# Designs tried in a protein design chat: VH-VL binders against Holliday junction branch migration complex subunit RuvA (ruvA). Part 19

Target 1, 202 residues: Holliday junction branch migration complex subunit RuvA (ruvA), of Salinibacter ruber (q2s5c8)
Amino acid sequence: MIDYVSGTLVDKTTDSALVDVNGLGYRVHVPTSTYKRLPDTDEEVTLHTYHYLREDDESLYGFATKAERTVFETMTGVSRVGPKLALSALSAMTPTELRDHVMEGDKSRLTQISGVGTKTADRLIVELRDRLADLDVLEDTSPLSGGSDARAEARADALEALTELGLSKADAERSIRQVLRDNAGIQSADELVRRALKADQE
Below, E stands for the ipSAE of ESMFold2; O stands for the ipSAE of OpenDDE; V2 stands for 0.75 times the mean of E and O plus 0.25 times the DockQ between their complexes.

## First folded at step 11 (VH-VL; framework fv_tocilizumab)

Design z04 (from y05 with heavy chain T104P Y108T E110N; at its last look DockQ between E and O 0.61; V2 from the best seeds 0.00; counts 0 for: pae E 7.8 > 2)
Fold by OpenDDE, look of step 11:
Structure z04 (fold): chain C 202 residues (1-202), chain A 125 residues (1-125), chain B 107 residues (1-107)
Amino acid sequence: as target 1 above (202 residues)
Amino acid sequence: QVQLQESGPGLVRPSQTLSLTCTVSGYSISSDYYWSWVRQPPGRGLEWIGYIYYSGSTTYNPSLKSRVTMLRDTSKNQFSLRLSSVTAADTAVYYCARDDYYYPSGDTYNPFDYWGQGSLVTVSS
Amino acid sequence: DIQMTQSPSSLSASVGDRVTITCRASQSISSYLNWYQQKPGKAPKLLIYAASSLQSGVPSRFSGSGSGTDFTFTISSLQPEDIATYYCQQDYDTPLTFGQGTKVEIK
């Protein structure tokens, strides 16, 4: 299965990216969140992809983060939840936000997803609550271009460290997220942990 | 073919509890869909009472929430409605129905595609 | 609650006539609008779902259109068997709510 596409961004639309990989162009469906993070055309890009393969449909879906891909996979694993709804969800909210709203049963937030009514929101809550709760990491600040691996690794390490220190995974993630929002340039796990602990005490 | 049928007493005294059961055949109520109750007072329009999910979760009309309880018996493939503290205003034909949810994926969406025949419940002393 | 307002409350038309019923929601319901036909002594029957989709087995003379707050139900050529009360129903938010109904009669 195609797990990632890395190459030159040739074209982009609000819902797709065309990536040239050594002379082969891959059209990748992307949520708005990923679109917004895409580099300019002719720049290098790496997308985490889900290769959607059905009897009558073969499509490639791409995401800026592994978390988004994971959520996409999780959602599309639910009966009658197709790629369109999953993309709409990821376009409307982050994986963490989606999880939080699902966990809280916040229908009003879920209905912000294009095409989702209250009944559908209820369905999503019922079907996704446990599935999303089981996911380890739902946030990734890795850029689509450049040294995203270092940041991702730092985040992962920080998360592990914080949980070892007794924080719940959710709290650790929240703290790390807050730190990264305030300091997007942090690439050190130690620094993340240090700041996260401070933030949690305030 | 999916079929629904209401059953229960047609007469209930004021302040008592209305109790109806919907028996479903041709489809398992635990598989999918929302299993709903709708009522219609004589000569009036339709009022949604609530539904019980395929998962067993319930959602009620806020106007009736304090008095409504919906349960299911998956072994019998039945779901039930209890409405407490009834008054004359609760006199109506009560329908059970299969309701659906919509995903913007292009899949088939069939809300309230199957109904019971309805059961008249009269509240009278 | 979302209020659904139908217009007219009743109408009489001749066989073969085009019949139009409107339904207005108190707030946007996207395309979560269904139309039902109810004949006397019978349960409602789904005709149109998602504002414009024809239910399987329903004659093509029935149609629906609209989005947001304003919706239209149309019978292109009224037939004698179409004598019934028609209801719109919003499926966007709970509580699910119905219009007050439109009684359709033949002249």
Scores: ipSAE 0.643, ipTM 0.837, lowest interface PAE 0.9, mean pLDDT 91
Fold by ESMFold2, look of step 11:
Structure z04 (fold): chain C 202 residues (1-202), chain A 125 residues (1-125), chain B 107 residues (1-107)
Amino acid sequence: as target 1 above (202 residues)
Amino acid sequence: QVQLQESGPGLVRPSQTLSLTCTVSGYSISSDYYWSWVRQPPGRGLEWIGYIYYSGSTTYNPSLKSRVTMLRDTSKNQFSLRLSSVTAADTAVYYCARDDYYYPSGDTYNPFDYWGQGSLVTVSS
Amino acid sequence: DIQMTQSPSSLSASVGDRVTITCRASQSISSYLNWYQQKPGKAPKLLIYAASSLQSGVPSRFSGSGSGTDFTFTISSLQPEDIATYYCQQDYDTPLTFGQGTKVEIK
């Protein structure tokens, strides 16, 4: 249920961030890729999160991008793949690199992830291939956008919202691309959704 | 109770194809695990030949890859080994076995936990 | 290919002796190392997995240690039923490879 945390960054290490949210300190476990994007302490930060709750463990995992969180969720959804392995994968490669290696069956690259031998790589390829097929939608950036992480996130949020409203992913992507080609400056997911719905109903 | 049983000819002539079938009972070969062939020449050590994953994908020992084919028949719960162009060096006891994968942070791990009884295949003129 | 070198190739010891077998990998395999026992005419039996984890049902006199390239298998007090050949095996990368074996006999 904790989808994000937003607050003041109190402390950071290479694998965690302590975020103060109105007097509550959340320790959020992060991959190296997210650590590198953290601001200086005492600055504002927002992390996409995954709340890991077990009888003997309650942990919050955090990511700079929704693509990273999606990879984490997808990997931990595979039997016997735990958070440690998923964080190792995100520390070793980008979501796009991981998807590409999985789709190509590139075991030699996957075995470079800490804790992944050849048999584990084989399982990851088999189990993740179809589950990661849609990752390009989350990282699809229009040439007409400014190329910032915020714009990519707004597009990804708009796509998610449009599919929840009943559009196919293909139709949602087309409508968003058309809106962005006509209005390159849009950075709000809400505005993208509103304009994309009008374009779809034309 | 999981059981594996090898079947096939015990004598093969040089240059012919060695064919073995492993019949599995008590577990579906399409549910999980790696399904492997391992051989042992008389009086010598063990050599992994390859495995077929429960999804159907295969990985072979590069030293044998040009001569090896593994297939499965999920309706009969069987997987098979074909080794072409055999020589006397291919004389061995051939085992089929169920194998697992290891995750450092994972649960149970049972590498090669069930084996067939082994089938001696002799390659002779 | 990752080569696994066991030593010794054979040994004789008395009942109650401590027996040590070593296994060396040609490159680091982290802890992806298993130990098997094979009696004549039988398939191998898993004893130790992940370098040091004891398989269920295996007597506690068996143990393993090591990581990287150097691994050790120990029988703390040799019993008559421990006459067998012991193999190390790496499962870090394919091809999966075994050591050449160590034949253990009682004097």
Scores: ipSAE 0.028, ipTM 0.565, lowest interface PAE 7.8, mean pLDDT 84
ESMFold2 (binder alone), look of step 11: mean pLDDT 90; pTM 0.926

Design z06 (from y05 with heavy chain T104E Y108K; at its last look DockQ between E and O 0.38; V2 from the best seeds 0.00; counts 0 for: pae E 4.1 > 2)
Fold by ESMFold2, look of step 11:
Structure z06 (fold): chain C 202 residues (1-202), chain A 125 residues (1-125), chain B 107 residues (1-107)
Amino acid sequence: as target 1 above (202 residues)
Amino acid sequence: QVQLQESGPGLVRPSQTLSLTCTVSGYSISSDYYWSWVRQPPGRGLEWIGYIYYSGSTTYNPSLKSRVTMLRDTSKNQFSLRLSSVTAADTAVYYCARDDYYYESGDKYEPFDYWGQGSLVTVSS
Amino acid sequence: DIQMTQSPSSLSASVGDRVTITCRASQSISSYLNWYQQKPGKAPKLLIYAASSLQSGVPSRFSGSGSGTDFTFTISSLQPEDIATYYCQQDYDTPLTFGQGTKVEIK
């Protein structure tokens, strides 16, 4: 029902984001992997969401990618598997890694998820194997639209700044690619320039 | 409403195979849950032997793994224990039990406590 | 394997006394700890699951607490029918393991 939220990031914690959508503040619970991709406060953010509804629990969960949301939805649809376990799985491994371990029946790797022992791993393997095998959406790991646009603008500004500082255009682009390879979440041209200059020196 | 009952011989000779069957009524062993065997030597504590999951997957106590086989017959709603090469140390009351698991990170939990009455198996000459 | 150590191994108390049994795990098991009561010739009976949750039909004089490695089981007012051996059991991972038991007797 609520497929995404898009607005201004008012505040964030390691497991939540508060997004202002034209005067309505939405508290969105997120896995660690999504928290790490959140922008600075007061910046625009878009999160794929899942509205978790039960008789005594109504919460909004948010994800950086559609693949993560699909895993969350699939897991919470399994009997005796709830939101905390689903968030733990997404905090510990990517959607693709989870699918691979489930398909291979790899209990040893699944038990490395916080709160997952052999019994829980048995259930995940049995209940998720067919459900994850039938979904192609797990391959959609594209970044958030707002993050992609902001990063493209920061890259363009950083390229201009580096060439004004004396780097060739080729050298500037190479340095920027290296920094983004190691720090994909940077959305500030100033920070990108600063790190690119240090990378160029190595 | 769910009931478990052990059956099998109460006396086994050393080096032979101990074989027990648990008959389950009121619930299908292929629908859910972990179907376990637990033993208790006379006057001593409880030792988990292993389970067969509703999917058919088995997990055994490493201390017994080389000697243990668990099987099921879903048409009779039974699961069984075979313990090979027994010695006097394997003398115990053997229980079958239905296990469940509490998911701390989940919002659903259905704990049940169903055990058979226990079957004493004595290993002696 | 996760070892479970109970203390004491046995105790004697009067009817109406408060009885306390402790259980220590060799590693953190979060709250995945169950308590069972076993009377002679009978199968164990689940009293408490998830460290502190009382099983349906179990009298409220029984309680449990703790998390991580240290757990406590309490009978607030011992009754004659509570004479039994009590076991803790970790349900965190396999092999599932039990404490060695605590025999509770009336003086």
Scores: ipSAE 0.255, ipTM 0.620, lowest interface PAE 4.1, mean pLDDT 84
Fold by OpenDDE, look of step 11:
Structure z06 (fold): chain C 202 residues (1-202), chain A 125 residues (1-125), chain B 107 residues (1-107)
Amino acid sequence: as target 1 above (202 residues)
Amino acid sequence: QVQLQESGPGLVRPSQTLSLTCTVSGYSISSDYYWSWVRQPPGRGLEWIGYIYYSGSTTYNPSLKSRVTMLRDTSKNQFSLRLSSVTAADTAVYYCARDDYYYESGDKYEPFDYWGQGSLVTVSS
Amino acid sequence: DIQMTQSPSSLSASVGDRVTITCRASQSISSYLNWYQQKPGKAPKLLIYAASSLQSGVPSRFSGSGSGTDFTFTISSLQPEDIATYYCQQDYDTPLTFGQGTKVEIK
């Protein structure tokens, strides 16, 4: 499967990216969240991709973060939840937000997703609650440029470390997110942990 | 074949609680779908009352929410409607139905594909 | 709530005539619109779902079209057995709402 596409961004629309990889152009469907993070055309870009293969449909979906891809995969694994709905969800909210709303059963928030009514919200809540709860990392602030893996690993390690220190997973994630918002360039788990702990004390 | 059948009293006094049960055969109500109640006053249109999802989650029409309770008995494969504080305005044929929803394509979307025959409930003193 | 306005409220046509019923939603409901046929003393029967999809077993003379807020239901050639009241219903969001119905009679 195509797990990532890395190359030159040739074109972008609100819902797609065209990436040239050594003379081969890949049209990748992206959520709005990823679109907003795309570089300018003619710049290098790396997308985490999900290769959607069905009998009558072959499409490539791309995301700025592995977390988004994971959520996309998780969503599309649910009966009657397809790529369109998954993209809409990720366009409307972050993976963490989606998880939280699903876990809380917050239909009012879920219905903010384009095309999602109460019935759909019920479906999402029921089908995704356990699946999303099992996901360890739902936020990633890694840039779309190279080096995203190192940051992701650092985050994962930091999350593990913080939880070992007694923080809840949710609190740990929150702290890490806050740290990364203030310091997007941190690629060290130790530094993340240090700053996260400091933030929790303040 | 999926079949739905409403059962309950056909006469309810004002201020009392209307109670109906829908018995489903041919499909488990805990497997999938939105199990819905719809009513129709004599000579009037259709009003959606609410549904109980296969998970047990309920959603009611806001106009009736304060008076409506839907329950299910999975062991009997039944779901029920209770409407409290009834008035003459609640006189209607009450239908239970299986409702569905598909999010990506219409080919598997079969909303309200099975209905009960309906049960007339008259509110009268 | 999403209001569904159906037109006309009633119509009379001859056998073989083309019959058209319209339904307007107070807001966009995409293609989440269903059409039902109800005969006297019977439960509604699904004819069209997702605005234009014909329910299995339903005659091909029935069709639906539209998206967003405006929808059309058509009987290409009215038959005697088509005497009924027809309802549109939005399935976009709760509360689910129906049009007021169109009574179809034969001259």
Scores: ipSAE 0.611, ipTM 0.832, lowest interface PAE 0.9, mean pLDDT 91
ESMFold2 (binder alone), look of step 11: mean pLDDT 91; pTM 0.931

## First folded at step 12 (VH-VL; framework fv_tocilizumab)

Design p01 (from x03 with light chain S91D; at its last look DockQ between E and O 0.40; V2 from the best seeds 0.00; counts 0 for: pae E 6.5 > 2)
Fold by OpenDDE, look of step 12:
Structure p01 (fold): chain C 202 residues (1-202), chain A 125 residues (1-125), chain B 107 residues (1-107)
Amino acid sequence: as target 1 above (202 residues)
Amino acid sequence: QVQLQESGPGLVRPSQTLSLTCTVSGYSISSDYYWSWVRQPPGRGLEWIGYIYYSGSTTYNPSLKSRVTMLRDTSKNQFSLRLSSVTAADTAVYYCARDSYYYTSGDYYEPFDYWGQGSLVTVSS
Amino acid sequence: DIQMTQSPSSLSASVGDRVTITCRASQSISSYLNWYQQKPGKAPKLLIYAASSLQSGVPSRFSGSGSGTDFTFTISSLQPEDIATYYCQQDYDTPLTFGQGTKVEIK
């Protein structure tokens, strides 16, 4: 599947980006949050993408952060949640905010999403509560220009490694946070894991 | 083929509780969709009473919420309606229906695609 | 609650005529509107969902349009078997609500 699109931004609208990749143009649907973060035209851009494939619907969706893509994928992976609704949600609030409101059953906040009434809010809460709860920390700091967010990837890999070593997810996250507070420049999963384990031994 | 069938007493005394059961065949009520009750007084329009979601969650019409209880028996593939403290105003044909979902233009819509035949319930002394 | 107002409440037309029914929502419901046909002694039958999508098996003479607050249901060529009451229904917010209905008769 198409997991990212990297190239020159040739055009942008409030709900899409056109990216040239070696002479091939990809039209990518984006939420407003990503649109606002897009560079100027003729600049380089990298979008985290989800290739949406259904029987009668094929489209490419792009996001500034992996967290947004993950949430989009999670949302559209359940019944009765389409990409339009998912984009609207991500346009209205961050992945973290969405998760929190869903977890809390906050219909008043969810109905602030364009096109979401009480019925839809109920659906979101029922369909997504468990799935969103199972997601890792939702980071929204990935840059659109340049390469991948090495730090974010390192954190994710380190978290996985630490949990495989027997740490709880919560403990692993805490340890990683502590290490990064002390050493903000770390971009290696191995280094994060090494330091996290050392810290737990002291 | 999905089929819904209402069952219950056709006569209820005032102040008593109306009880109806909808038996579903051809689809498990715990698998997906909303399962709704809709009523229609003689010669009048349609009123949505509420639904029980496939997950078991219920949502009722606020106008009836204090008197309505919907339950399900997944082992029998049935869902039920209880309406307490009935009056003559509750005389109606009661329908159970599947509030399903359809995908179009990037969104989902939930129309009532399958209905029972309806059951007339008369409130009378 | 979202109120659905249909117009007209009743109409009489000749076979082959174009019939138009309107439905107005008290607030925007996007395209979350369905149309049903109900014949005497029968349960409602879904004709149109999502404002303009034709339900499977429904004749093509039936159609729907609109978004937001104003919607239209059309029978391009009225047939004798189309004698019924038609209802719009919003599917946007709870409680789900129906229009008051439009009774369609043939002259």
Scores: ipSAE 0.549, ipTM 0.787, lowest interface PAE 1.1, mean pLDDT 91
Fold by ESMFold2, look of step 12:
Structure p01 (fold): chain C 202 residues (1-202), chain A 125 residues (1-125), chain B 107 residues (1-107)
Amino acid sequence: as target 1 above (202 residues)
Amino acid sequence: QVQLQESGPGLVRPSQTLSLTCTVSGYSISSDYYWSWVRQPPGRGLEWIGYIYYSGSTTYNPSLKSRVTMLRDTSKNQFSLRLSSVTAADTAVYYCARDSYYYTSGDYYEPFDYWGQGSLVTVSS
Amino acid sequence: DIQMTQSPSSLSASVGDRVTITCRASQSISSYLNWYQQKPGKAPKLLIYAASSLQSGVPSRFSGSGSGTDFTFTISSLQPEDIATYYCQQDYDTPLTFGQGTKVEIK
């Protein structure tokens, strides 16, 4: 199963990326939110992927974050929800926003997804509520260039450290999210912990 | 073969509650689809009343929402309509129908593919 | 609420004539537009869904087109059995709403 692709970005469009991995060119379909985070062509990129297989289609879908991939997998696992609808949802809103609107039953916000009427919105609320309840929303919104792996590791380490220091998981996540909002490029768990503790005191 | 059949009183007095039941055969109402009520006053057009989704969740026409309740009995494969505080304006043929989900950028499913034969309910003293 | 306006309210045509009915939505409904045929004493019968898709078993003389706010329904060659009232209906947003109907008669 192809879980990620990492290589040189050869070409991009608003809905795809062509990634060269040592001579193999992978065309990866992406939501607009991932497109906006793609680097310039000829730069290195890593995308979390999902290999979609059907009788009449074999496609590779790619995402900037694991949360986006999880939403895509969850949505396409719902009967009569296909990849086009799942990509439209991720192009219209973040995983956090989608989860929140589903949990709140907010049909009016869900109908802002391209092609979604109220019947489709009702279905999404019913089918996704339990499947999205424990979605991990601690995500990096930085550009996809260069430092992504170090940032992800730093956030995981910082979360563990903050909970060891006595913060609840909810408080630790909130503090980390606040720090990253203002300092998205932090790659050191020590610095992230230090800033998160300072922010929590306010 | 999926079949829907309305049943209930054909005459209701003003201010009372109109109650109708739709019995479904050939398909389980808890498996999929939206299960709808639509009415048509004699010689007039069609008005959607509401639907109940296979999960049990309901959506009603806002113009009737304060007076409408829909329920289901999955053991009898039935869904029902209750309309309170009726007036002469509620005199109509009432249809039950199966409705489906679709979206324009993806798969399409046929809406209102099966209808009951309709039941006339008259509101009169 | 999305209002659906059909035109004309009634028409009379000869066997073999081309018949066109229009439906206008008060706001864009994309392609979420269906057409029904109703004969006296009968439930409506779905003919066209998603603006232009023919329901299984419906004769090919029936067709639909349009997107957004303006839709058309066409009978390419009117037959005696096509005497009925025709309704458009949107299912983009609740409440689901119908046009007022178009009564089609043979001269």
Scores: ipSAE 0.081, ipTM 0.598, lowest interface PAE 6.5, mean pLDDT 84
ESMFold2 (binder alone), look of step 12: mean pLDDT 93; pTM 0.953

Design p02 (from x03 with heavy chain S100T; at its last look DockQ between E and O 0.59; V2 from the best seeds 0.58)
Fold by OpenDDE, look of step 12:
Structure p02 (fold): chain C 202 residues (1-202), chain A 125 residues (1-125), chain B 107 residues (1-107)
Amino acid sequence: as target 1 above (202 residues)
Amino acid sequence: QVQLQESGPGLVRPSQTLSLTCTVSGYSISSDYYWSWVRQPPGRGLEWIGYIYYSGSTTYNPSLKSRVTMLRDTSKNQFSLRLSSVTAADTAVYYCARDTYYYTSGDYYEPFDYWGQGSLVTVSS
Amino acid sequence: DIQMTQSPSSLSASVGDRVTITCRASQSISSYLNWYQQKPGKAPKLLIYAASSLQSGVPSRFSGSGSGTDFTFTISSLQPEDIATYYCQQSYDTPLTFGQGTKVEIK
């Protein structure tokens, strides 16, 4: 899965970003909230991405925050909720706002989402109430710009992977720090994990 | 193959309750979709009455809400319509239909894809 | 409630003619519009969903277009078997509502 895209922003529209990653261009669908936070073209950018895979639809969706991605994933995991609707929701309101309105059954607020009528609002309330309630939705104000975000994401992912492999959090962090000290240019979680495991064996 | 079939009396007296049952084969009504009733007076257009969701929740047309009750029997894979206090204005062909969903262009759309053959109910003294 | 208004109420055309039916919603329904064909004594049959998507098994001479409030249904070349009443239907909001129908006849 493509969990993030980090590179140079080469183009942007109101609903998409084109990011160059070492000569490969990724077109990423974004909500308006993320569009507004995008840097200027030719600047570095990192997006949290969800790789949407269906039988006849493969697309990449990107977000400024992990919370937005999580909500998008949660929404699109529900029957009859497509990525277009999910993007519209995230364009109209924050993850926290969406959760609150769903939890409160506030149809008047939900119908403010483009393409959402009363029927759809009812469905969202019924289908998403429990799922959104279980989410620890935290707003993130982290900037989208800079290679540092990609490194941070890679580090976080590597930490998770190493702990899943049975390392303690402390040991995993130590190993990752050691790897990054020796190789400051690493931006891949897989590479971090590979090297961290090797370092731990030495 | 999904099939829907309406059944019930073809004649109802005024002020009585119209009762119809839709038997579904080829698909479980508790698995997915909305299951709707639509009626058509002779020589006139179509009117949506309401639906029962696969979860059991119901939504009715406000114009009929006070008189309409929809139930389901999952063991028989049936859903039913009751319309109370009928008048001559309720004479119509009654259809049960599946309100399905299709994915296209990043969104889901909900047409009626399967219909019963319809059952004529006449309200007469 | 969302009102659906079809035009015309009826039309007569020759075999091979292009037939156009319009449907207007009282408010925006995005692309949540379906078209049905109903022959005498039969249940409605789904032809078009999502304003322009052709239902499986439906002949390609049928098409739909539009978004928002204004929609169009087209038969590119009218055939004898196309004699029927056609209905638009919105699925944007409850109550679900239909147009009044357009009766299509052959001269």
Scores: ipSAE 0.536, ipTM 0.777, lowest interface PAE 1.1, mean pLDDT 92
Fold by ESMFold2, look of step 12:
Formats: structure tokens, sequence, C-alpha cells
Structure p02 (fold): chain C 202 residues (1-202), chain A 125 residues (1-125), chain B 107 residues (1-107)
């Protein structure tokens, strides 16, 4: 139902954003990763949203990227994973890091998420492994409004460069994802392109 | 209504294998939840042995891991405990139990909501 | 492993008294703390989950509080039927662990 909110950022805290949309103020709960991408107050912002509804919980959650919202929706769609745990995970790690740790069964990293002990970490691995395997975080591009994410911009520039060099969009996206799995801190499009060309599988 | 019942021999000789079965009625053990074994030596406290998740994944108490195997038979809706190389220290009431889950304050919490009646197993020479 | 330490190991109190039992975890377990009552010859019975949430059908004289490492269980007005041993239990980490128990008797 509410897929995004777009308007003026009137207030922000470390875990929420208040967005004015033509006179309606939406309080949107956000992970730390989205908070860090918010513009200054009084600037335009667009957030991808998820309206979480239960008889005992009605809240709007917001994300800077579709990848983050997809992870949140995927996690909260699993039995016994609530929105508090999902936000804690996105505050502690990126979508790609979360997928990688779940796929690798890395309990020690998962237990570093606030509120996650070994029982919960085991459940995340069992429940999320197949659902996160299909998540394509390479669709994550520049921030929604008003700012830049150096990593997202580098990914977008690298994708454009690789397709101009003759790779299919799918092959370029796969190569960039593989490079970032192995080298999560790369913020240079030139470095991504260079490594992606060496990672080319054919 | 969910009910759990333990069955198996009440007397086991030292160095042999203790085997117990939990029969579950009113709920399929492959549908959801963790299914646990917990023991209590006479006059002492409770010790968790391990559980089987509905997916089939198992986790055991490290103090017993080398001697414990838990299995399930989904067609009979049963899960079982084997504890090898028993000694007198393994004399206890053995309970099967279900770890349920409840939602509160944005998260889920997992207490033991259903318990079997318990089965005393004595290990004696 | 997370060690759960209960205090006291036993107590004796009069009908109507307020009874308090404490449970300490060796590391933070957030609110993943449950309380059980066990009467002689019976399986444990769940009273409180999530540190402070009362299980359905449990009388309101029972309550729990705490988060992190320090937890408290209270019987506001002890009744004769409350004679039992009480256990705390954490479900944060495996192995799941119980306190050593607190035996409650009436004078």
Amino acid sequence: as target 1 above (202 residues)
Amino acid sequence: QVQLQESGPGLVRPSQTLSLTCTVSGYSISSDYYWSWVRQPPGRGLEWIGYIYYSGSTTYNPSLKSRVTMLRDTSKNQFSLRLSSVTAADTAVYYCARDTYYYTSGDYYEPFDYWGQGSLVTVSS
Amino acid sequence: DIQMTQSPSSLSASVGDRVTITCRASQSISSYLNWYQQKPGKAPKLLIYAASSLQSGVPSRFSGSGSGTDFTFTISSLQPEDIATYYCQQSYDTPLTFGQGTKVEIK
C-alpha cells in the first residue's frame, strides 16, 4: 500500500525521519544505514517504505535503497523474525554483508547484531539462506534524493562502463557483485571495473 | 491440544545406550517450533540436552555432544534421544518439551510451553 | 556458556508475604529470560516469559522484571499453593541454561 514517501525532511533522529508530504507528516522508522544517508533537514527526501501491520504493531519503516527494504521485508516475512531484529541487522551490516554471513553460516558475525544470540543466529541462517540467495543488491544505485553514496555511485558508474565495454547487463552486475563480496570497501568505479574484468568468467 | 509423552526403558546398565522417544499429539513436529530434551537428576536442577528444529536441524549441549544423537520420525510424529556410554551420573528424569514463541515489543521470545510428564531413567550396575 | 545464578537457594515465608527471587546471567541476555514453577513429581510450568510477560492463566500475584543481566521474580502475596521450586532460564544462547532453583516453603 504505501510504497514510498517523498517530501521535505522536517526532522531526523538516529532511528527515525519525519517527512512532510504536502502537509501530512509521516514518522518513518529507519535503520542506522538509512539515517546516515538522510540529507540535511528542510531538504527533499524520498524513502522506500514498508507498512508493518499487526493487531499490536502499526509502524511505517523507511529505507534509502530498495535493497534495504527488500531485506527488511524478506526478514519480517519469515516466522519469528520481528521488525526490531530486522532493523538491528540493517543497522549492523549492509544487505550484501547480511546475505554473505547467512550463506556462509557465520554465527560469530551474526551474534554481533544487537539482540541476537546464538539461538537467533542459527534461526536466521536456517530461515533466510534460500530467501536471501536471490537478493540482487547490485540494483542498488545512487541515493534516492539530494545526496551521494560513494559506493552506490561507484557501482552505477562501473556497471555503465562494463556495459559500454561489451558485457551484458546481467554479466556486469554479477561480476561487480562478486568483486564486492570479496572486497566490500571498494569506493572507486575504476577499481571495480578493473577487478570485474579480471573476474570475467569466460 | 498439544500433548507430549516420553517412553522408553526405566533401567539402563552402565556403558550402554539410553534411548527415549517423545510422541507428540495435536501438532506436527515438522510444521514449526523447536523440540527439546531436558533432564533433571533426582534432587537437582534442570539441564537442557538439545533440540531439533522443525526443519530437521539439531543443536546439542556441548557438555553431552559427543554422546548424544537426536532423531525424528515425522511419519509417527516422534522425536528421540540416544545417549551413549551412560554412567550413574546420567540417572535423571528426562522430559521432552516444545520451545514455542510469543511476539512482544517488536520481537519473538521462546519459552518451553508444553512439557511431557517426565520419565525416570536409572543407570545402575 | 551463559551461567544463570539464582538467589536464594531456598526460603521460608508466611502466607501473605512478598517473596523475591533474583537471577543473574553471566552476560547480557537482553530480555530472553523465562521463569518456571515446579511442584514435586511434576514437570516445570511456565509462569513468565520475556522477563516480564505473564503466561496465560497464571495468577497476577506473580511478576517478573529486569533486562540484561539482572532479573527479579516476585510473588506479591504468597499463597499455600505456591510451595514449589522456581527456576529461571535463558533462551538467548545455546546451550539453553537454567538457574539452580529456589525452593519456596511456608512456615
Scores: ipSAE 0.609, ipTM 0.832, lowest interface PAE 1.7, mean pLDDT 87
ESMFold2 (binder alone), look of step 12: mean pLDDT 93; pTM 0.949

